# VH-VL binders against q8ixk2r445to577: the designs that were tried, part 376

Target 1, 133 residues: q8ixk2r445to577
Amino acid sequence: FFGMLQNKGLTDYCFDYNPPDENQIVGHQVILYLCHGMGQNQFFEYTSQKEIRYNTHQPEGCIAVEAGMDTLIMHLCEETAPENQKFILQEDGSLFHEQSKKCVQAARKESSDSFVPLLRDCTNSDHQKWFFK
Key: E = the ipSAE of ESMFold2; O = the ipSAE of OpenDDE; V2 = 0.75 times the mean of E and O plus 0.25 times the DockQ between their complexes.

## First folded at step 21 (VH-VL)

Design kz2 (framework fv_axatilimab; at its last look DockQ between E and O 0.08; V2 from the best seeds 0.00; counts 0 for: pae O 4.7 > 2, placed apart)
Fold by OpenDDE, look of step 21:
Structure kz2 (fold): chain C 133 residues (1-133), chain A 120 residues (1-120), chain B 107 residues (1-107)
Amino acid sequence: as target 1 above (133 residues)
Amino acid sequence: EVTLKESGPALVKPTQTLTLTCTFSGFSLSTSGVGVGWIRQPPGKALEWLANIYSSDTKYYNPSLKNRLTISKDTSKNQVVLTMTNMDPVDTATYYCARIPSGSSYFDYWGQGTMVTVSS
Amino acid sequence: DIQMTQSPSSLSASVGDRVTITCLASQDISDSLAWYQQKPGKAPKLLIYSASNLESGVPSRFSGSGSGTDYTLTISSLQPEDFATYYCQQHSNSPLTFGGGTKVEIK
C-alpha cells in the first residue's frame, strides 16, 4: 500500500511530513494536513516489514514511536524494522502500533488549530481509521 | 472576489534571474490548505506547471526546472514570489499565478498573466 | 511523470454541435483531472475539476466524464463563445501536467 494515508473521521486529512531541512529528514513529528495529492510530503508506503515509510528522500525515513511518547516521529529506516517502527494496518482501517498496543488516532494538537496523529487506546472511532488513496 | 496579478520585468537577458511577484486578494495564505501556483505558456504552446506553495509553506517544484526555481510567500502582503535563474530564450512565455483551493491541486482562479521575453 | 495526451489537437465544429475532447493519462489518475478553457490573449478558465465536477458559474452544457486513464470533456451544444482551446490537467501527482490542448475552431 502506498500513496496518501488519509483519515476517515477527520475528513480530507492525510499524513504529512515536512522537515525543515530536506537533507535531514529525521527527528521531526509527523502531522496531519489537508490532502492535496501532490505526493512528496504526503507520500507514504506501508511495507511488508510493517513499516510506514516516507520515501521522498534518501536515505528513507520510517515512522517511529519513541519511548514514553504518543507522537509519531520520523526515524531512519533500518534493514530490519525495529519494534518501535512496526505497525499493523488492519482490515477495518485501524492502524495499530505493536509495541505500545495502541492505535493511531487523528487528533487536534494542544492549543492549536492543527492536527496530528497520536497514539491512543484503540476504539472503533473513525478517527482511528486510515486508508491509502 | 478572488483576484491575482502577476508583476515583474517584461524583458530579461539571458543568464539573468527572473523575479515575478503574484499579488492576490479575496483569499489568504493563512487559510489552511490554500495554495498558489505558477504556470507558464510559451507563445502558441501548451501550459507548463512550474511550482506551488501552500499556506503551510510546503513547496513543490517541477523537477525539470527545480534547480532554477524558488518560490516563497509573504502572507501578510498577500504575495507569492517566484524566482527563476539562468534564463534562456526558451523560457520566453506568459507566466501565470493561480490559486489552489484547499485540499486540491487544480487552479480555480488565475491572474491575467505577464509576458516575459528573454532576449539579449 | 504522468503524461497527458489530448485528442484531437484541433477540430472544426458548428454552433449547436456536440463536441467531445479526450484526455489520456499515462497512468491511473483516480479521477483527479481538471479541464480548462482558454481564449486567445486570456488566462485559462477552470471548467471541470475532479473529472466530473462543474466549476461554479460554468454552463451546464459542459460536462466531464471518465475514469482510470481515459477522460472526456463534452460540450453538448456548442455556443459561439465556446470556440477556444481546451486543456486537461491531472492533479493526482507531482509534477502537475497538462495536456497538449485542443483547439475548437469554427467550421
Scores: ipSAE 0.023, ipTM 0.683, lowest interface PAE 4.7, mean pLDDT 93
Fold by ESMFold2, look of step 21:
Structure kz2 (fold): chain C 133 residues (1-133), chain A 120 residues (1-120), chain B 107 residues (1-107)
Amino acid sequence: as target 1 above (133 residues)
Amino acid sequence: EVTLKESGPALVKPTQTLTLTCTFSGFSLSTSGVGVGWIRQPPGKALEWLANIYSSDTKYYNPSLKNRLTISKDTSKNQVVLTMTNMDPVDTATYYCARIPSGSSYFDYWGQGTMVTVSS
Amino acid sequence: DIQMTQSPSSLSASVGDRVTITCLASQDISDSLAWYQQKPGKAPKLLIYSASNLESGVPSRFSGSGSGTDYTLTISSLQPEDFATYYCQQHSNSPLTFGGGTKVEIK
């Protein structure tokens, strides 16, 4: 799939990546932002290797979760997808991180209007359901 | 100040279609992520969610009402309209519209409600 | 669908009492719970969202707690204006569902 990766429960919010330096795409956190499709910040590809690629520039970025962490951060893509970059988009819309056995959830940053995707124990919450639009 | 007000008939007959209008001020459905929902309350009973509509025109309906509901908005008029087909005496209730803050599915400002009685 | 079981359905209390109201969800709702107060003849008023966040202008004697499936609204010292019916609502999944309500009345 390719397009804007939208959350079911957090209506009208999409994965968004806006690194402060266009030339240094590694190491920053993926956020959720209102879906707009303007510019290149909200377009991602879900690949046959189960990667979520930010591929509007070279080198391409792949979403990863570092061991023991719950945040989604940008790494460089590799020829063979590392285990921490593999996500399974299930038919029910859940986005499962295979290495950690956790699901991606839309979460509000405490006491703010900001939202981020985080790994959480898998539930049936609509905030853990995702689809491409 | 955010305000919402429900308008529509106080009395409808069984099988008729109910049309309710929510007119609001102090916010706009052009604001991304904001929504308006409808909730009803039969006399002496608990609250029941009916439908939500968001600025994007995304809509959610209570499936227990078997597609009897249609929700729409007119952003330029600051209005949201709910229609409910095939009214029955069990649908007698106070109907509320309420604002949904951006990125949420709870209701932070409510209208005063309008009582709708369904009777022969 | 997520069923919300609210208890007790009613309670009697005196001014100054500590009051607790419980809301049980049929599955994990990840802190996506709101509490409302409704006085007779009036619309509901939002008190708490996301389980524990106090809405602006709500007195600090109100607090929310809990996680997973079990949530509690606490009124630390009941005041005369707090005699009302209280509802919980999960905002985790569509369809949105409310608890059956708890009427807090004068003992």
Scores: ipSAE 0.306, ipTM 0.803, lowest interface PAE 4.2, mean pLDDT 90
ESMFold2 (binder alone), look of step 21: mean pLDDT 94; pTM 0.959

Design kz3 (framework fv_cosibelimab; at its last look DockQ between E and O 0.04; V2 from the best seeds 0.00; counts 0 for: pae E 5.7 > 2, placed apart)
Fold by OpenDDE, look of step 21:
Formats: C-alpha cells, structure tokens, sequence
Structure kz3 (fold): chain C 133 residues (1-133), chain A 121 residues (1-121), chain B 112 residues (1-112)
C-alpha cells in the first residue's frame, strides 16, 4: 500500500512530513495536513516489514515511536525493522502499533490549530481509521 | 477528584426507551473516553459503547447497534446513553465509566454509581 | 471475536496469595492490553490493574498483573490477602473484530 495516508474521521487530512532540512530527514514529528496530492511530503508506503516509509528516495525514513512518547517521529529505515517501527494496518482501517499496543489517532495538537497523529488506546473510532489514497 | 454522577433509577415498559445521564466533575472531560457498561442481576459486566466528547462520535457494541445512542455535552460535562425498544433482558444496572485520557480509553479509571433500569410489563 | 474465560470462583485464607486467570479464546493475549477491575458487593467496579501490569494510585502493591503468552492468558495476583479483597474481579481487553472491549465472565473471590 502506498500514496496519501488519509484519515477517515478527520476528513481530508493526511499524514504529512516536511523536515526543515531536506538533507536531514529524521528526528522530526509527523503531522496531519490537508490532503493535496502534491509533492512528496504526503507520500508514504506500508511495507511487508510492517513499516510506514516516508518517500521512496534514499535514505528512506520510517515512522517510529520513541520510548514513553505518543508521537510519531521519523527515523531511518533499517535492514531489519526495529520493534518501535512496526505497525499493522488492520482490515478495519485501524493503524496499530505493536510495541505500544496503541492505535494511531488523528488528534488536535495541544495549544495549537494543527493536527497530529498520536498513539491512543484503540477505540475503533473513525479518527483511528486510515486508508491509502 | 473525579466523580461521575448518574441519573436515578428507571422503570420502563417493554418497547419504550430510556435515557441515562452521567455528569462528570473534576479532571478533563473533552479529551477522555466515556464508556457505558451494563450488568444484569447476578451477571457480569457487558460493554455497550464509548464516546470521546472532543470528537463527538460514538462506537457501539454490535449487539446494541441501531438500538443504543451515546452522546456527550461538553458544556455540561455530561454523557448520555439512550436505549430504545426495551425488553425484559435489558433489566440491569447501567454504569458510565470514564478514562483519564483519550490515550488510554480502554482503561475505565472512574465509574458512576450505576443506574438501575427495570423493564417489566 | 474472542472470549475471556475466568474461573467462576476462588477462595483463600487471609495472608495467603491467590491468582485469578483470564484466558483468551482466540488471538494473542499480548496483542492488546488487559485491564482488571474489582467489584465489591453492592458497589461499582474499580480499576486495580491496567495495561497488563500497571497499578493505579491507591491500589496496594499486593495487586499485580502478568501476561503469559504460552497459555494465552492474563493473571491477577493478590498477595497478603485481606478480608477487604473479597469481591468479584473482571478482566477486560479490546478486540478489533468485535469493535469494542470484552469482559471476562468474572471471578468471585472469597476470603475464608
């Protein structure tokens, strides 16, 4: 699966990653932004290693969850996907993070008008449902 | 301290509807999850549905789909559960349960005192 | 979907240790967190364990939770049993197939 990763509940919002430096793609938070289908900031791939990869250009970035955090941070992809980079895109559209046993939910960023994907307990909410477009 | 106060006991006829309220005080309401759980006399706990007030959308157990409606009013920090087409098997104590945050909505950290709903002819 | 199976009842003397099991019928017990709730007679349930092995504030460390993938079960262990521990205990976990949370049948703990 590849393309824009769009949320069902938060209509017209997609995974978005725009690092400040195009030559340093890791270490920043994945956000949600209006789906526009332009550029590469909204192109993601769900791989057979259960990774969510950003961009098809190398070095490739993979979404990871750092210990104790509920945000999605870009890391470099590895030959063998580490545990904190493994997700399951369920048939119902839920995106499940195996290590934390949480689901990815579209949420409003605190004290902000922006939105971000956050790890939350699984509820099967439309805000926890995702599809590639 | 977080408290959940539910509406009083109800006696209903078969085929009617009941609406139970759950008012939360203390803590956060909008970014929590309010679940409804019922317990028939002498039986175990049964999950009915959940709502995250911030989003305003509810999920329901399949068993109750089309017959239960869960809503929340953020202005009054009150959640509601309406069950229609009541039958004798719906006789139970109905609990609202609140999570501390939407990040752990499956943890029912706080419970209401329960509302007895009796359905009888 | 799946069921969570608990023993109907367990009993033990004060000061002893008791364990209540919660076996998942299908799917991995480790796939989603397990919560444990205590319900004393005539009262609403209260959380004693969440996220497999975490204790809420106010719950004594006599209460502990564990997961056993080999038996596909969760366990609630109560050490130093006290009379006040007499209650019904329910395990709970989420299931995508049922699109909600599932409770075990409950276990009645009697303190002898």
Amino acid sequence: as target 1 above (133 residues)
Amino acid sequence: EVQLVQSGAEVKKPGSSVKVSCKASGGTFSRSAISWVRQAPGQGLEWMGVIIPYFGTANYAQKFQGRVTITADESTSTAYMELSSLRSEDTAVYYCAKSRSSGRSGVFDYWGQGTLVTVSS
Amino acid sequence: NFMLTQPHSVSESPGKTVTISCTRSSGSIASHYVQWYQQRPGSAPTTVIYEDNQRPSGVPDRFSGSIDSSSNSASLTISGLKTEDEADYYCQSYDHSTKGWVFGGGTKLTVL
Scores: ipSAE 0.245, ipTM 0.795, lowest interface PAE 2.0, mean pLDDT 93
Fold by ESMFold2, look of step 21:
Structure kz3 (fold): chain C 133 residues (1-133), chain A 121 residues (1-121), chain B 112 residues (1-112)
Amino acid sequence: as target 1 above (133 residues)
Amino acid sequence: EVQLVQSGAEVKKPGSSVKVSCKASGGTFSRSAISWVRQAPGQGLEWMGVIIPYFGTANYAQKFQGRVTITADESTSTAYMELSSLRSEDTAVYYCAKSRSSGRSGVFDYWGQGTLVTVSS
Amino acid sequence: NFMLTQPHSVSESPGKTVTISCTRSSGSIASHYVQWYQQRPGSAPTTVIYEDNQRPSGVPDRFSGSIDSSSNSASLTISGLKTEDEADYYCQSYDHSTKGWVFGGGTKLTVL
């Protein structure tokens, strides 16, 4: 799969990555932003290694969650996907993080217009359902 | 590094069509957003539409829906904009623009040199 | 549908600071990133600010961008004005209702 990774419950919002320095993509948080498909920062690839790759950049980035954290951050991809970079996009649209055994959920950041993907206990919420467009 | 080179100026009659090309070099093409923007003499910038060549489909500004067709040819790294049913108000410089291959949200990091299309009877 | 309204022209002396406003007519200016483009006469536009307040490499730090939610506007601020800053400046944002980009009307900056 390659395209915009869109949330079902938070309609018209997509994974978005826009590091301050286009030459240093590691260590910044993935956000949710209104889907537009413009500027290439909303294009991700889901690989056979269960990675979510940010591959419009070289070297390629892979989404990870560090142990004990709930935020999705950018790491460099490895030849073999580390466990903290493995996500299962399930048939029902849930995005399961293998290492933590939690699901990715669209969440509001405080009382604002800002949204981010976070790990939460898995539920049937549409805010935990994702699809490529 | 990234360059956008457009086709040359055109003089057209009302009711005809024009097709402007935009050849990209450097950076990614297939997964890049290529937009078209026009500027009438003495006027501001007006977004017309966008294509991401990988998907092969375009999204158009409502003002131009039905008159504009934006396409891409991955084998030549070239985007095209065709505007039909030309009228004098379509006289403008037409630009293509492309985003950087990065996480930036801006669509218009690189601009072509512009193509003057003159519509006169 | 919304419009982005800019002053038609602004002028200021070299070495001074100018601020160009960009007011959104409906919906929140903060809901989508704002870009700023510089266009010198006879040339294609170039980006001076993206994503509200970020500068591309090569753009001097005397160019800055900001968002003011209370006035529903974005601003481009140019400090230490130089004569080469004389140009037209356009703001731009995304309209999700039409799924398209919107430019402001443009501002002609004159450096006296």
Scores: ipSAE 0.101, ipTM 0.687, lowest interface PAE 5.7, mean pLDDT 87
ESMFold2 (binder alone), look of step 21: mean pLDDT 91; pTM 0.930

Design kz4 (framework fv_recaticimab; at its last look DockQ between E and O 0.71; V2 from the best seeds 0.00; counts 0 for: pae O 7.8 > 2)
Fold by ESMFold2, look of step 21:
Structure kz4 (fold): chain C 133 residues (1-133), chain A 119 residues (1-119), chain B 112 residues (1-112)
Amino acid sequence: as target 1 above (133 residues)
Amino acid sequence: QVQLVQSGAEVKKPGASVKVSCKASGYTFTDYYMHWVRQAPGQGLEWMGYIKPTSGYTKYHQNFQDRVTMTRDTSISTAYMELSRLRSDDTAVYYCARSKSSGSGFDYWGQGTTVTVSS
Amino acid sequence: DIVMSQSPSSLSASVGDRVTITCKSSQSLLSSSNNKNYLAWYQQKPGKSPKLLIYWASTRESGVPDRFSGSGSGTDFTLTISSLQPEDFATYYCQQYSSYLTFGQGTKLEIK
């Protein structure tokens, strides 16, 4: 799959990556933003290695969750996907992080009007359902 | 066996366009980026841009972005580079080369296509 | 663009010599994400396509003789040929792939 990764419950919000400098993509948090398809911030690829790749930068970025954390952070992709970069996009739309055994959920960032994807215990919430468009 | 086979030499007039093809075989075409690199006679290597075959996404070096178009046809594992409004200083050998996304360099190169631009 | 500067631009050497070629980048090529340097070395003979020798600054590509080694980190990198063979006379290029791609200007290695 390649495209915008949209949340079912938080309608019209997509994974978005907005690094301060297009040449310094490592270490920033993935956010959710209104789906627009303009520029390169919202195009991701789901690979056969179960990576979610930021597919407009070379080398590509891969979404990771560091041990003990619940935030999705950009790393550079590796030849063999590290365990913390592996996500399973299930048939029901849930996005499961293998290492942590948690699901990606659309969440409001504390004390703000902005949204981010976070790891949470898996539920059937539409805020944990994702699809490419 | 991995091969990148490019189209034959071209002779063009200034102002014309050229389209070079690069047919890939021996690997899964969509697993690798395809880059285009040129080399003027007696000069070094100059990166022009890449295409990601899965999506068709392209990134061009600033020096070429107003004149180059990179495309691909995944059904025949072929990448294309078209350079328009040719000038005499576009005379060069044009290479296709593949890369993995995660940081090997260009491990396979096409044989090169000589493009000569002369009045 | 990250500028890649090679030194020397050319040199002459004899079979059996140890040769070093230096490449310097205008920005660090070391990624904090994976602690790898995004630097490659290529060999090119006249009329031929470049051949990848080294990637990640120090990893030899499959089939490349062990007399070729890469070293360095950050902004300063070296390609070493420990005992020059007749087939090693060529032009050598470094390349960064940390922020898109740029090549060094090349180092021509000639028979003395």
Scores: ipSAE 0.032, ipTM 0.690, lowest interface PAE 7.5, mean pLDDT 89
Fold by OpenDDE, look of step 21:
Structure kz4 (fold): chain C 133 residues (1-133), chain A 119 residues (1-119), chain B 112 residues (1-112)
Amino acid sequence: as target 1 above (133 residues)
Amino acid sequence: QVQLVQSGAEVKKPGASVKVSCKASGYTFTDYYMHWVRQAPGQGLEWMGYIKPTSGYTKYHQNFQDRVTMTRDTSISTAYMELSRLRSDDTAVYYCARSKSSGSGFDYWGQGTTVTVSS
Amino acid sequence: DIVMSQSPSSLSASVGDRVTITCKSSQSLLSSSNNKNYLAWYQQKPGKSPKLLIYWASTRESGVPDRFSGSGSGTDFTLTISSLQPEDFATYYCQQYSSYLTFGQGTKLEIK
């Protein structure tokens, strides 16, 4: 699966990543932004290694969850996907993080009008449903 | 066994286009990136770009951004590289090569395709 | 672009010799994220395709003899052949894949 990763509950919002340096893409948080279908900031790929890969920049980045955190941070992809980079995109649209045993949920950023994907306890909320478009 | 088999030698005039094919076998085509690298006579290796067969996403070196087009046909596990507006300094051996990820080198290469550009 | 500079451009050696080829990058290839160096080494013989020897600066590709080793970090890297064999005479290239991809200019290893 590849393309824009769009949320069902938070209508018209997609995974978005815009690092300040295109040649050093790691270490920043993945956010949600209006789906625009233009540019490279919203192109992601779900791989056979259970990675969510950001491959519009070289080298490719893979979304990771750091220890004790609930945010999605861009790391470099590895030949063998590490445990903190493994996700299961389930048939019902839920995006499950294997290591934390939590689900990715579209949420409002604290004290902001922006939105971000966060790890939360798994529910049947549409805000935890995702699809590639 | 893994194999990358490229199309045959090409002779072109300046201003023309050339399209080289690379057929993969012995592995899952969509699980690897396909790169293109060229080598002028007696010179070193030059990376041109890659395609991700799963999505068709491409990344080109800036030196070729406006002249190269990389595509693939997943149904026959074949990658293509088209170079347009050819000039004499495009004369080279062109290679396809696969890589697993950002952390991997090019572990398998095609046999190379000689492209000669001359008036 | 990151520029890769190899040295020497060429060298002559004899079977059994210890050979060292160096590669310098214009920028660090060490990732702060995974503490790995995005550097590979290749061998190419006349009329043949390149062959991967080393990746991650020091990891040997499967099937590559243990006389080949890679070392270094940051901007300075070395490929070492501990005891040169007849089949090792070839041209060697380093490659970075930290920012786009670029190759060194190559080092031709000839028979003395």
Scores: ipSAE 0.014, ipTM 0.643, lowest interface PAE 7.8, mean pLDDT 92
ESMFold2 (binder alone), look of step 21: mean pLDDT 93; pTM 0.941

Design kz5 (framework fv_axatilimab; at its last look DockQ between E and O 0.85; V2 from the best seeds 0.00; counts 0 for: pae E 10.2 > 2)
Fold by OpenDDE, look of step 21:
Structure kz5 (fold): chain C 133 residues (1-133), chain A 120 residues (1-120), chain B 107 residues (1-107)
Amino acid sequence: as target 1 above (133 residues)
Amino acid sequence: EVTLKESGPALVKPTQTLTLTCTFSGFSLSTSGMGVGWIRQPPGKALEWLAHISWEDEKYYNPSLKNRLTISKDTSKNQVVLTMTNMDPVDTATYYCAHKLSPGRAFDIWGQGTMVTVSS
Amino acid sequence: DIQMTQSPSSLSASVGDRVTITCLASQRIYTSLAWYQQKPGKAPKLLIYGASRLQSGVPSRFSGSGSGTDYTLTISSLQPEDFATYYCQQHNSYPWTFGGGTKVEIK
C-alpha cells in the first residue's frame, strides 16, 4: 500500500512529513495535515517488512517510535526493520505498533492547534482508523 | 477568494472595552479546519498574536493579556468578534484578523487591519 | 512562552543581492515556523509556512530552512518589490509569538 495515509475520524487529514533538509530527513516528528497530495510530504508506503516508509528521498526514512515516546519519529530504514519500526495495518484500518502494543491515533497536539499521530491504547475509534488513498 | 475586513471604533477611552468585528467571505467557519485569529501591531513595532477561534469553536488566547480577551464566532454571519476589556494607551495598535486554513498552518490571508487609538 | 529572536533588525541590500534573515527560538519549535512580509501601511503577507513550504503565489526566490531552534529565510536575488519588513512566527506552542522583524532597506 502507498500514497496518502488518511485518517477516518479526523476527516481529510493525512500523515505529513516535512524534513528541514532533503539530505537529512531523519529525527523529526510526523504530523497530520489536510490531505493535499502536493509534493512528497504526504507520500508514504506500507512495506512487506511492516514499515511505514517515507521514500521520496535517499536514504529512505521509516517511521519509528522511540523508547518512552508516543510520537512517530522518522528514522532511517534498515535492511532488517527494527522492532520499533514495525507496524501492522490491520483490515479494520487500525495501525498497530507491535513493540508498544499501541495503536496510532489522530490527536490534537498539546499546547497547539495542530494534529499529530500518537500512540494510544487501542480502541474502536475512527481516529485510530487509517487508509491509503 | 478569501477576504477579511476588520470593523470597530477607531478611538477608545482608557478602561473601556474594545469590540472588533471581523467579517469574512470565501470560506466558512463551519468547514473543518478553518480558523480565524486576531493579531495586533503597535505603530512601528512587531506583531503580537491575540486570539484564535476554530471551526470547532475552540478558543485560544494570549495569556499575557490577562484574560482581557474574548473571541466568538457567528458562523451564519461569517463574523468573528473580539472583545478586549480595560483598554490602555499601550493597546494602541493596528488590529488584524486573519484566516488560517487548518490546524498547524500559518495565517495565510489577512484583513487590511483597523487602527485603534486608546486616548482620553 | 517561546521567544523568537530575529536578526538582523535591519539590513541594507541592493537589487540582485542574496539576503538571509535568521530567527532563533528559545526552544525547539519543530519546523512550526512561518515567515511574513510586510510593507508600510499594509497587512503582513505569508511567504513560508512549516519552515520551508512556499506559500502559493510566492516567488521561488524566497526559501525557508532550518530545524530545532534555528531558522532562516533566504531571498536568493533581491528584487525591487522585496524591500520590506519580514517577520518570523512560531506556531508550535501557545501563545504564538513573532520575531522582532527585519527591515530590508535599499543600499
Scores: ipSAE 0.202, ipTM 0.773, lowest interface PAE 2.7, mean pLDDT 93
Fold by ESMFold2, look of step 21:
Structure kz5 (fold): chain C 133 residues (1-133), chain A 120 residues (1-120), chain B 107 residues (1-107)
Amino acid sequence: as target 1 above (133 residues)
Amino acid sequence: EVTLKESGPALVKPTQTLTLTCTFSGFSLSTSGMGVGWIRQPPGKALEWLAHISWEDEKYYNPSLKNRLTISKDTSKNQVVLTMTNMDPVDTATYYCAHKLSPGRAFDIWGQGTMVTVSS
Amino acid sequence: DIQMTQSPSSLSASVGDRVTITCLASQRIYTSLAWYQQKPGKAPKLLIYGASRLQSGVPSRFSGSGSGTDYTLTISSLQPEDFATYYCQQHNSYPWTFGGGTKVEIK
């Protein structure tokens, strides 16, 4: 899959990545932003290795969750996808993080009017449902 | 085209309650992602965020002022109302309302502002 | 609360100069940083959001950069209409806070 990764419950919000330094794309948090399709900030690839890649820049970035954390951050992709970079996009639209056994949910950032994708216990909530557009 | 306009009294006395209305067009606060905030600027000083209300009717206040502030909306009238109790001369400022899309975007369209003077 | 320390508080520059203004956040704000321009007697105007995203209709001579706690607004070739006061603002966490402003004046 390639395109904008959109949330079903938080209508018209998409994964978005906008690092301030185009040469330093790692270490920043993935956010949710209103879907617009402009530029490259909202285009991701879901690979056969179950990665969510931000590969419109070099070096290529892969979404990861560090151990004990619930935030999605950008790492460099590796030749073989490490476990913390593997997500299963299931038929029901849930986005399952294999290592943590949790699902990606559209969530309000703590003490903020901003939304971010965070890991949460899996439920049937539409806020845990995602699709490529 | 998104527009916002502040209205309310130009002069209030200390201890009175200020009521400001933001009337807007070009968007609806029932639409996902939409919000309106209030920001003030004392003469010659920096901007200070006061409050924000979202399409979900979530209300956010500057904690230094939260006991004095109330924000509400009337989506059918395209209005947001801010009240601020116990006005003091230090609250003299230009008051702005502004539109904000939710995550990752800032206050992209501002009203022209309304000057409020608090004087005995 | 996240304090935004903006520097310099003022600067003098000539048309054509490259101008750089900085903001330091008291904690990480994850690129949730905006820059505004304000001319005398007018409301602020959004220039940059998300630390580096140029708002529609803003000239390309404006650019933003930074990460973590350190952020920068750059005007690559100052024009006569750019003499104004510039504010940064974090939109990461409530309360949303502004820097103290930087006044860009004619030399």
Scores: ipSAE 0.006, ipTM 0.609, lowest interface PAE 10.2, mean pLDDT 86
ESMFold2 (binder alone), look of step 21: mean pLDDT 92; pTM 0.941

